# Designs tried in a protein design chat: VHH binders against Carnosine N-methyltransferase. Part 18

Target 1, 373 residues: Carnosine N-methyltransferase, of Schizosaccharomyces pombe (q9y7j3)
Amino acid sequence: MEYDEEEVKVLKEVLSAFFLYRQYAHTITQQKRKSMSRLSFEHKDLLLQDSDNNFLKHLSRIDQCIEQNSVLAEAIANAAIPVFCSDFDQNELFHVNVDMMQKVSSTLKQIARDWSTECVEERRTTYAPFIEELNSLFPSDSIDRSKIRVLVPGSGLGRLAFDIAVEGFACQGNEFSYFMLLTSHFILNCVKQENQFLVYPYIHSFSNHVMRDDQVRSLNIPDAVPSQYLRNSQNFSMAAGDFLEVYGTEESRDSFQVVATCFFIDTTKNILDYLDTIKNCLVDGGYWINLGPLLYHFESEGTSNSNSDSQQQPFVELTLEQLFYVMDSMGFEVLKHNSVDTTYMGDKRSMLEWIYHPHYWVCRLQKSKLRFQ
Below, E stands for the ipSAE of ESMFold2; O stands for the ipSAE of OpenDDE; V2 stands for 0.75 times the mean of E and O plus 0.25 times the DockQ between their complexes.

## First folded at step 4 (VHH)

Design v14 (from g4 with P100V; framework vhh_5c3l_4; at its last look DockQ between E and O 0.01; V2 from the best seeds 0.00; counts 0 for: pae E 26.9 > 2, placed apart)
Fold by ESMFold2-Fast, scan of step 4:
Structure v14 (fold): chain B 373 residues (1-373), chain A 125 residues (1-125)
Amino acid sequence: as target 1 above (373 residues)
Amino acid sequence: QVQLQESGGGLVQPGGSLRLSCAASGFTFSNYAMSWVRQAPGKGLEVVSDISSSGGSTTYADSVKGRFTISRDNAKNTLYLQMNSLKPEDTAVYYCARGVYSSGWRYTPGYFDYRGPGTQVTVSS
């Protein structure tokens, strides 16, 4: 009973966040106008001298971009209501903290990353290796790909899983976040035409822009209509739940020929739990394909209070060398290994760009491998 | 072994009502989203309605919204479809289908991996 109440509360908070994005984003712009009003007369005059390109005109342009982003955010929430929460009242929104507002902004940026033409280069660098490997391992001229089951954990907005399914594989994505589940539902099932929406993914940061137009540039989404490609096929699915809970079960044992992890394996407190679960759901002789960094999401979770019961779980951060040693001991034979240069949700026009050097590997599982000593 | 068995189909006049039931076994019913899927003569499969594992989230095809209600009883491992105001175009074989893993309200509608043998629904004068 209490479980259902907590789930409903979280869902209504996420829905509220999508609706409150508009108001929250405008508030930030208003705070910047208020800050400007506190400047000396001389400094205000400097910012307002250019009638066509002054500071206030730029803030007004940001507000216009917020309106367009809000069209997309509200479309996602409105499509989700009859499916996920038919009794949700848009006039009685739940309280939403700053972290949830930032998650909406991050989701809009993720839509640009996964579903725009402009971000195809970053997707090519991160997703094409998986497609090329699968095509090499399972040639369509000799293999019935509909019998090759591929699992994509942490599938986010479903782009990699969708691309794999389009190649003819029986692909299942897995995701836990409501921000991702509501948004992927919208894109995968509700969008009817290419380039139906504009997204302005760069408006929320005022740092490291070279040109004002760089901050307020729009991207068209989506670059493909997934429902048109998935007609007449039931070999594509999205499972909603925690990876360990869904795929660590007896029901999931020996269920997939391939597990494809992209920027996923560092999203847990204990990476060894992820390895156990990948091993559980793979068939003997199955393949694990990975591309990602080892930027452990829970590394910064401090435990300075000795009376905190919540911090009794094991935290394990491994170097790649240590990870490969453990993988070998568990029966994962590394067949291919190299590094890749890529961005992840990066802005190449920014003065600050995070370049990742993620490692790509292909492993084959031997479930009978034992280590004695 | 996954088993799904539908019941409750039959012949009904336009404007009438039917309630379909599906008995599920061979898996943990309460961990899966469930669907009702239909196939009309000479047509492809249509997903009519989905329900999350807890029953908290549901979908309906536009063709049945306001007329059909999906529900489940996890204690009895049973899925239901209440069909009201039936129309001749609702004539089809109705299949109970197992969706994908679902955590309470967290689910993805429109996907299924197993279906039952089906039950015939005929709406005619």
Scores: ipSAE 0.487, ipTM 0.797, lowest interface PAE 2.8, mean pLDDT 89
Fold by ESMFold2, look of step 5:
Structure v14 (fold): chain B 373 residues (1-373), chain A 125 residues (1-125)
Amino acid sequence: as target 1 above (373 residues)
Amino acid sequence: QVQLQESGGGLVQPGGSLRLSCAASGFTFSNYAMSWVRQAPGKGLEVVSDISSSGGSTTYADSVKGRFTISRDNAKNTLYLQMNSLKPEDTAVYYCARGVYSSGWRYTPGYFDYRGPGTQVTVSS
């Protein structure tokens, strides 16, 4: 692979984070034990007197769950080394901060969302509409789907891109995060058996659990063996890199019949750049299928930097109405538009779930408009 | 698709015993709390017993405490209900149901998402 020094450093930091997960996660339970040592005698007695309801026993159960998660995290990193970074030294880990360790924990939860049977309903509401629309637009009995190239920007752990490829389409996933790239590589290419690994995705937070069993519950992943579907397929690929930089080029012009964005278009500072890039990489008459909210990830950075002399990039946060005006002006004809209700990485057993009202649309791009005035 | 299949029902004399089994497939059994629920003739659905995903926590309806024992074998994807000291009032169709939450929760309508076709238990002379 063609890496610069900056990319290699980031990759080695991400690999290190996966290897350091065990130590980091156990530190959290140790901090909880220290906090308990500061309780009054009466409070300790309430929490520790009963053998079946002993809070220290619960922390020990969590430590056991951490060990299982560590097996998965280290398997992900070990599988990545020969492919992405063959000179990585497991005995000399790079420094990582708390933010990177939290991304490992979040990644484990995302595996449950994309690759466990327990999260099928969330995927049914967020991924199935893409599959249904593609199947309707390109019926397999009349169209050679292997000629229909579909781009999935921000493909995450790869489930949507995989589902599209299984239907016969030529699908390319795109992801910038090495946490996502290393993990999706592991699941898509390296796992040999259905439900080969346990993940305990809910142990990193102590808030909003009803039962102790809820916090320490395991999920088996993955609920499919993707390599069985992809081993003889010429129709699936992953592109590492920033969506704007990879697909905003002349080389990417008119390269895809469909762009599928799922919880993606709000992940940039200037949504207009994403629209330009979607238009660039689509063929004339190509389709853009979108499902997601407009939860602008960088909105706070724009206001936090208002006193700064450094203006690195414009921030643009449009309402849906404003976005549709821009889309129409650019040649995107909206063919379908609905709102739906769904969760995102929801935990049905939690006291707290966020419900999104994302909007689903299908556009046809007309790169050349003729107006009669 | 989630599949639950009960077995082990039948006709038993008062004071007798039965052991119900429920074979589960189409989902990761060890990740879900499970319940036995029953419906007596002319009555609504009653939660008999709940068991956590690990099997470490169980609850029982007052009407069956001390007589019934719920258990599970996660290696065989099977849920069990041992029913001792059976009474005529235990006559019902017994259903295996997949719970939304782990053990300790009493069933109310709408708190399980799947149940099997049921097995008839009849207690009479």
Scores: ipSAE 0.000, ipTM 0.082, lowest interface PAE 26.9, mean pLDDT 83
Fold by OpenDDE, look of step 5:
Order: C-alpha cells, then sequence, then structure tokens
Structure v14 (fold): chain B 373 residues (1-373), chain A 125 residues (1-125)
C-alpha cells in the first residue's frame, strides 16, 4: 500500500506510540507515587497500614501489569512493521502526545472487548444479532455462503468480520484507524495459540473500582486463533482505508450482498455519504444490517470554534426518524427494527457502567425505487 | 499531567441556580469528551451529563433534563454546567471528568479516566 507522506508520518507515530506505551504507562504510577509522597504522615499511614491494600504495593503491582501490556503493545508494533512500515526504525521513535498514548490504552481495552472470553456478553448483544440474521437470510443447507459477500465497515479489531467469515461467508472488513489496523493484523494473522497473551485493560483508570484487584485483573487473549478457523483465505479479507473512498467508487458498485454496520454509521461528518456508499456497494436486493446509536462524533464540528480544515464539508446529524425517512427515499426497505441494550467497552466490575440503547435494523435495498432523484 | 479543577459550587435555595466550571490542563482538551458526575451522600457516583469533544452532542440524566446544561469552551480548556431549578435531591459533590477514548471513532460517554477533586453543591432551604 502506497501511503502519502502524511499517512506515513501518522503510521510511524502510531507505531511509536505502541513502543512508548511502557514509558508512558509507568509515568502514571510514578505520578501516583509522587502524590503519595506529598501526603501527610497520617494520610500515608492510612494508605499503607492495610497490608492487603497497601497503596504502594498496589502501584508496584500495576507496574508489573504495565510490563505485560507493554509486551503485548510491542508485539503488535513489531508484527506490523514488516507489513505496514518496513523502514520504521525503533531507535528513532516519533514524538507522540498523551492523547496518542491514550489511544494505545483504549486499543488494549478493545482487544479485551473483541478477543477475550470475559467480554463475550457484550459481543453477544452487539455481534451475535448479525450472525443470527445472516444465518437466517442465507441458510447453509441451501446456499453456498462462500458466494455471499459481506462488507463490515469500521471493523475495528475484526471480531465481527471474523465471526461472519467463520460462518462461511466471504467477508471483508474495512478499517481506517492505524491503531485498529495494526492490532487487528496482529490478532488475525500473528497470534498462534489461544490465550497466548494477558491484557490488563483496566489499569489506566483509578476511578470506580470496588477493589484493587478489579483494576489489575487480567484477561486472556485471544479466545480464538483466527488462522485456525479461516482455512480459506478467500473468505476473509481486510481493506485499509476510508470507507467512502474505498467503496464509493464505480469499481465497488454492486460488489456485496450484505453490508453489516456495527457502531459505525455515526462516525462520519455526513451520514448521507455513508448511505450513498452503502447503496453503491450493495447489489440490488442486497441487505443492510445495522446495530448502533446515532452518537455523531463530528457533531457541530466546523462551527466558529472548530478547526479551519472542516469548513468546506457539510455536517449532517439526523434523528432516527429522519434517517428512516431518508433510507426509504433511497430505496431501503426496513424489514426488521428494534432496540437493544448494551455496553460499549464496559467494565462489569466498575461502579459506573454506561448503557447504550442502539437500534437494530435489517433493510433490503431496492435500487429502482428512488423517490428523489 | 492531566488536571481537572472544579469551581462554582456552594449553598443555594431550592429553585436557585449555580454554574459550575472545570478548568482542564495537561491534555488536548478539545480531543476529549467530558462529563459531569456527582455523588450524593450515601449514594454512588451518578453521571449527570456528557458532552462530545466538539461540544455538539450532549446527554443528560433524566433527573436533570431540562434543568441542567452542559457546555464547553475548547479555547479556554473549560467545561461548564449550568444548573437551574435546583432541588434538594441535587445536593452532591460534583466532579468534572474526562471521557475515555474507546475506539478509533469515538469516546465512550459516561466512562472516564480522570476526574477533579470535586465541588460541593448543597441545595437547602
Amino acid sequence: as target 1 above (373 residues)
Amino acid sequence: QVQLQESGGGLVQPGGSLRLSCAASGFTFSNYAMSWVRQAPGKGLEVVSDISSSGGSTTYADSVKGRFTISRDNAKNTLYLQMNSLKPEDTAVYYCARGVYSSGWRYTPGYFDYRGPGTQVTVSS
């Protein structure tokens, strides 16, 4: 893949971020130690008197967890270098800011979400409906599923796409984020055994833990080795790039029987562009399956306080009702529609849990039924 | 170092108003969703309101809808909570919280990794 200079820079920054995770994460515990040192003697005593809950011991434990996470982070980066950036020099790491490092931490959480047994419940609520629907639409006893092409935009770490491919479909995931691309590459192509790694996804926050053990708990990943399930490479592929750019083209026209979007359609500045692109890549009579909220990430970006570069692009936020109206006008016939309760990157042991009520729908596309030209 | 500092709390009569502010530093404020959370005596932490990084999207707990307004000034690295029609039930320590990056696409509202020391809000006759 030929990257422009800016893309290469971003990629190298992301790689650097993975390598710098160790250093960054240890700064967190060092800061806590520093804070501890500033406490009164009485307060220090309160935090240290309980041997089971000794705060300094806990920080040391977190440091051990950091080392394990660092091993994983470095493994991800090292696996990515030959494929994405062969000229990357580990001795000349790019400068990365704290925000970039937080993305690494979030990526570790995503790994847990998608590829640990412990997080299967969240996947049951978010991914399983797609599998069930696909199996219903295309029974294996009557249809050669290998001829059914399914597109998964915003595939993240590729678990949904993987699950779909395991069912026998020709599935293609699409992802734009280098954090996701690098990490998905590692999980999908480089992991050799189940539970090969431990991840400590909850160490980065000190809030809302009931017990210290909750913060430093480990999860095993991956719960499945993709290469063991996907014997035929033709049934599973990943496409790197922007969804609109890759699938909004004439070459991608009528290329898929199904588009599966999970927590995706609200990630664009203009949801109408996504709808056009979904329509473009679907065959007539194809299906669009969606599960997700309408949390528009770029909402009101471009107002007087927004970055100058966004001034030329329209931002469009629709209610669900408005979206359905537009969908109907575009030829999407809604066959199923309901709401689901789910978490996203949730911690079940946390005192704070955010619950989403995303909507699920299945649409059949009728390209000839355009109400508005 | 990430820092959040709340201000603007105090004692107010029922039906009164307060405006909380949160000064943020040590990170790119405009890249993060922010939240107000509160903890009442003897109760757990409750998410009051969330705001997206750009400020365009906001959410509110049902208990405060129509009464509270979350806003932000990214140029000033400041988060705000306008609280109107205050009730005794709103008595709590209010915390400013930084949203957690959840994926390449979005932050998870109601989930945070940093919070300020809090500011006390007391609504009493």
Scores: ipSAE 0.006, ipTM 0.237, lowest interface PAE 12.2, mean pLDDT 88
ESMFold2 (binder alone), look of step 5: mean pLDDT 85; pTM 0.868

Design v16 (from g4 with W105Y Y107W; framework vhh_5c3l_4; at its last look DockQ between E and O 0.01; V2 from the best seeds 0.00; counts 0 for: pae O 13.8 > 2, placed apart)
Fold by ESMFold2, look of step 5:
Structure v16 (fold): chain B 373 residues (1-373), chain A 125 residues (1-125)
Amino acid sequence: as target 1 above (373 residues)
Amino acid sequence: QVQLQESGGGLVQPGGSLRLSCAASGFTFSNYAMSWVRQAPGKGLEVVSDISSSGGSTTYADSVKGRFTISRDNAKNTLYLQMNSLKPEDTAVYYCARGPYSSGYRWTPGYFDYRGPGTQVTVSS
């Protein structure tokens, strides 16, 4: 069937990207070496004269780091094959473009954010507020948390969903990206030893590094062994698929006591569809907890002249004020609201650090609240 | 409420056959890929087989390929596993699992959000 064939093709392309990372990443350092061969003698001498501060030696060190990252990338793909695509042939890799290869590099950096001790401070500012609110709303000494179902849309590599499940809640993560799905599967189900792998997440860019050692630094992952905490599968699950398609259904109506969105609600063309879907899957009196900016991922596509009005998908980009008005009209009562300062996949050792001022809120849903009731 | 209920397990001698069934309710069965997953005593979960939402694509673990056949009847909301030439190492609790949402023929194997309580299969002389 065409849909089955297309889905398998995409999956095989993603698997191929993980296997091709080694070859691709080494071409970057080779391109740097070729560029050096075109320098004047004087410029080459400046870069190569000191054996302890030699640019070619630095590129060779980066090649060593690429080899270590390749071990992890190949482990992810190899663990996925028997579960996701048992007929995948490592000797017949699919052709992949630069964008897909950059997604492998981004995925390695995301592993560091979610699953290393070094990145704990970013998680403290972005994930801990969800845990604290859930613990406050549903104290473990008076409530059976296993009956409180929590949905985490756009769960990425699964850390927030994992943290929620560890607290005793029945948590479901949702993700659409095969890069995230294959990698989260590996971390959550296949790694059996704390800090089993090294990752070098900062080697793919040469910009903004203060020290050579900053660019080539490694992190141990994962800082926990998730399978030790998730042996009861009823406390944790992952759903693959588009958030709107999976949770906008009648089957998903009134299915969750909490929806937790972290850096997620701006990942769609029409944010009103996300609000409808959050409302659909929450029980009456359920809670929506959100932390994130409104950095609308598809804003530039909505201004393209390549789409006809008759065939154009709707794009809606609201200010926070406008969003709260719509939320109130839909029955979301805001109980708490403040801003938080944080990075997202930041690097404290970089010359460049962007600070987000995302907003955190907790809503309680009243499904019968309509404008005309 | 999503519900999955396995049946058809039991005791069987080596070389024998069993047919497992899984009754699904509380969701549009034909929109989801489905899996059979097993857990042998003292071991982790193993995905035995996956089937796409339409039934057009199937996968099998190497340990069961050629002996087991996954199928589904979307009109009856039922998933099946035909298990032939059973071996003692097939002894496990077998779970029916709902895979990812895949409207139409899009297939995403091996990842699941719900499973049933399981049915015991014991292969012993």
Scores: ipSAE 0.000, ipTM 0.325, lowest interface PAE 13.6, mean pLDDT 85
Fold by ESMFold2-Fast, scan of step 4:
Structure v16 (fold): chain B 373 residues (1-373), chain A 125 residues (1-125)
Amino acid sequence: as target 1 above (373 residues)
Amino acid sequence: QVQLQESGGGLVQPGGSLRLSCAASGFTFSNYAMSWVRQAPGKGLEVVSDISSSGGSTTYADSVKGRFTISRDNAKNTLYLQMNSLKPEDTAVYYCARGPYSSGYRWTPGYFDYRGPGTQVTVSS
């Protein structure tokens, strides 16, 4: 059946995680207060010497930020209940592990990245190349963009797919994660005004902050109200399911003129499965536009599974050179290739920057060179 | 080839009822959310109602909640909209629309990628 016990349990755990975020986050600050009880008298005195600003007052400020994040997290969950799980009982929350609670924190940071003004420059470096390429390939003065279907796999909170749709293209995002699906539903369908919520994306790390205010700074979200743009009859949708299952089928064959992958192609155990699926859903002569690193998410699992019968799936990690060779063999002709300098969910005020040098390419697909009518 | 064909539109008196049907073909109907979308003269598209792939979850626009009922028959590849207590403001072209792929509880209401040619509903004396 479609609604089995396991799916219901996972959904209720995700909803519970959004409600439990408040409790979880406050536990971290409580643990830090408790650590003070184990300090020497000299160390305690050092931390408490500043009457206007000391360690305990800073933890109290973080607790205030947690309250504001909790307003957003709970708004997301409350909006999701009538749509995804109308029988969910907020008074009977499911037990949630630390990994799921950390995914709520990561989701809040992703909202800041995709839907705040402060992160516009990071979105410019990662998303603008797609917009510029689409505008170049399909000029609006000569082409009806509503007939050009663009697929955005791993669309997360839907920002790139939204940006493509507002240019006039028929755009479909695809996502599998409940954390992303519930949150994107909230932003795309439920938020009614710009800057309606505050998010504090930097409070969960106590490392690499220069100034105390850097850790507790807020961002306003969203910087745009998607429903105000999409009401103008734009062809926009978000498919909910595993990329390989949705787009690897005969029904999805030859369905899109463009596939736009942003920080996506390294999110599977076997990258060749992603290439097969991209080829399947693209039309002959269609375009694949990519921007991303090759930071394979399952690399460590491939090595650790050498003696496991239940997890003996193929794991394939390719260098860019190897990937281009395989792509060429499959009929992907590389038309353009360069590297980009960018951060991803970075904190520009932090002592530690995760700087990516993702590669950007545009390919055109030739489905077969051995075709005879 | 995705095909959606509406039927059941027409002229009705205020307070009357009408049932719209949509025959779907060219895709696995039971894997897709479905929607009814309308466009009144001089207005943009409004998503009236959504239904999940299984039929277990539905949404309604505030303007029609309590008056309209969406349903589906996956064995017959058919989507329905039962419209009761019709008002002049319900006058519009009604479109059957294919929502996004959905699986179990994983779905996205409010959006669509294909729609039928539409059927006119006029509520007037």
Scores: ipSAE 0.622, ipTM 0.817, lowest interface PAE 1.2, mean pLDDT 89
Fold by OpenDDE, look of step 5:
Structure v16 (fold): chain B 373 residues (1-373), chain A 125 residues (1-125)
Amino acid sequence: as target 1 above (373 residues)
Amino acid sequence: QVQLQESGGGLVQPGGSLRLSCAASGFTFSNYAMSWVRQAPGKGLEVVSDISSSGGSTTYADSVKGRFTISRDNAKNTLYLQMNSLKPEDTAVYYCARGPYSSGYRWTPGYFDYRGPGTQVTVSS
């Protein structure tokens, strides 16, 4: 894929971010040390008197965790360079901002979420419904699943797409984020052994930990080696690029029997564009399976840009009811609908967990049924 | 607020018929699949029948297939269950529920976001 100059720059920035994780993460502990140095003697004593809870020792432990995470981060970047950016020079790293570094940290959490045994419960609530539905719709004893093409937009680190492919479906994941693309490439293509790596996903925050051990706990990844499960490479593919650009085309028309969206439809400025694209790529009678909230990622941007420039892309935020109205108007027949309770990159040991109540639905598309022309 | 209210239950002899109705309010009825579920004494919740949002697709439990007919009137925000050839085994509290649809291969009783208070159906000689 020929990237434009801007895309190449972004890619190099992302690669740089992975390499710079070590330095960045150590700044966190250094800042904590600096803070400690500013404490009164009395306060220092309080934090250091307990050998088991010595704060400085804890910071040193975190530093060790950082090194391990750095090994993983660098492995991801190194694996990506030959495939994505062969001319990347590790000696000339690009400047990266704090947001980019936070994305690296988030990526590490995502790895744990998608590819650790410890996080299987979250996947049971979010990914398993797709598998169950697909198995129900397309029983293996009666249907050649290899002929059923399933698209997974926003596939992230590819676990859902992988699980679908393992069931025998022709599955294609789509992802736009280079953080996800690079990391998914690493996990899907480069990992050779189960539990080959340790990840410390919780070290980046000092809040809401009950015990120090909770912060520095490790998770093994991956819980499965994809190459061992996928015998036929033809049944599993990843498409890099923007969902609208890749699947909104005439070439992508009627290309899939199923579209599976998990925590995805709220990631666009205009959800109507996503609906159009889903409709475009589905065959008549195809299925759209969705699980997710409506946490619109660009909601905040729509309020700030009051600039009357008629050329700006519209921001559209719909309630679920409004969305269903639009869906019906577009020919999506709702077959199944319920709500699910789940976390997203949750830490079960944390004093704080975000609980989502995403909605799950299965729709069948009727392309000839346009209620409102 | 989402509301579902069942009606039409009662006592009937074996072989008889009943027609249940469910009045829906507080949401766009036509956007949602609907179901009838029932709970017999001492038994768990059983999905009886599902119908898609448009009414174009329906599914039935094997135990009621050929005897029961689910339908809906989206203009009236009403769900129906025509029950023919009733059997003592059909004795239960019948609930109207919003969601989910069975593909014919599986039933997932208990996974509904809203359910009515139910109507008693008793089949007895």
Scores: ipSAE 0.000, ipTM 0.243, lowest interface PAE 13.8, mean pLDDT 88
ESMFold2 (binder alone), look of step 5: mean pLDDT 85; pTM 0.869

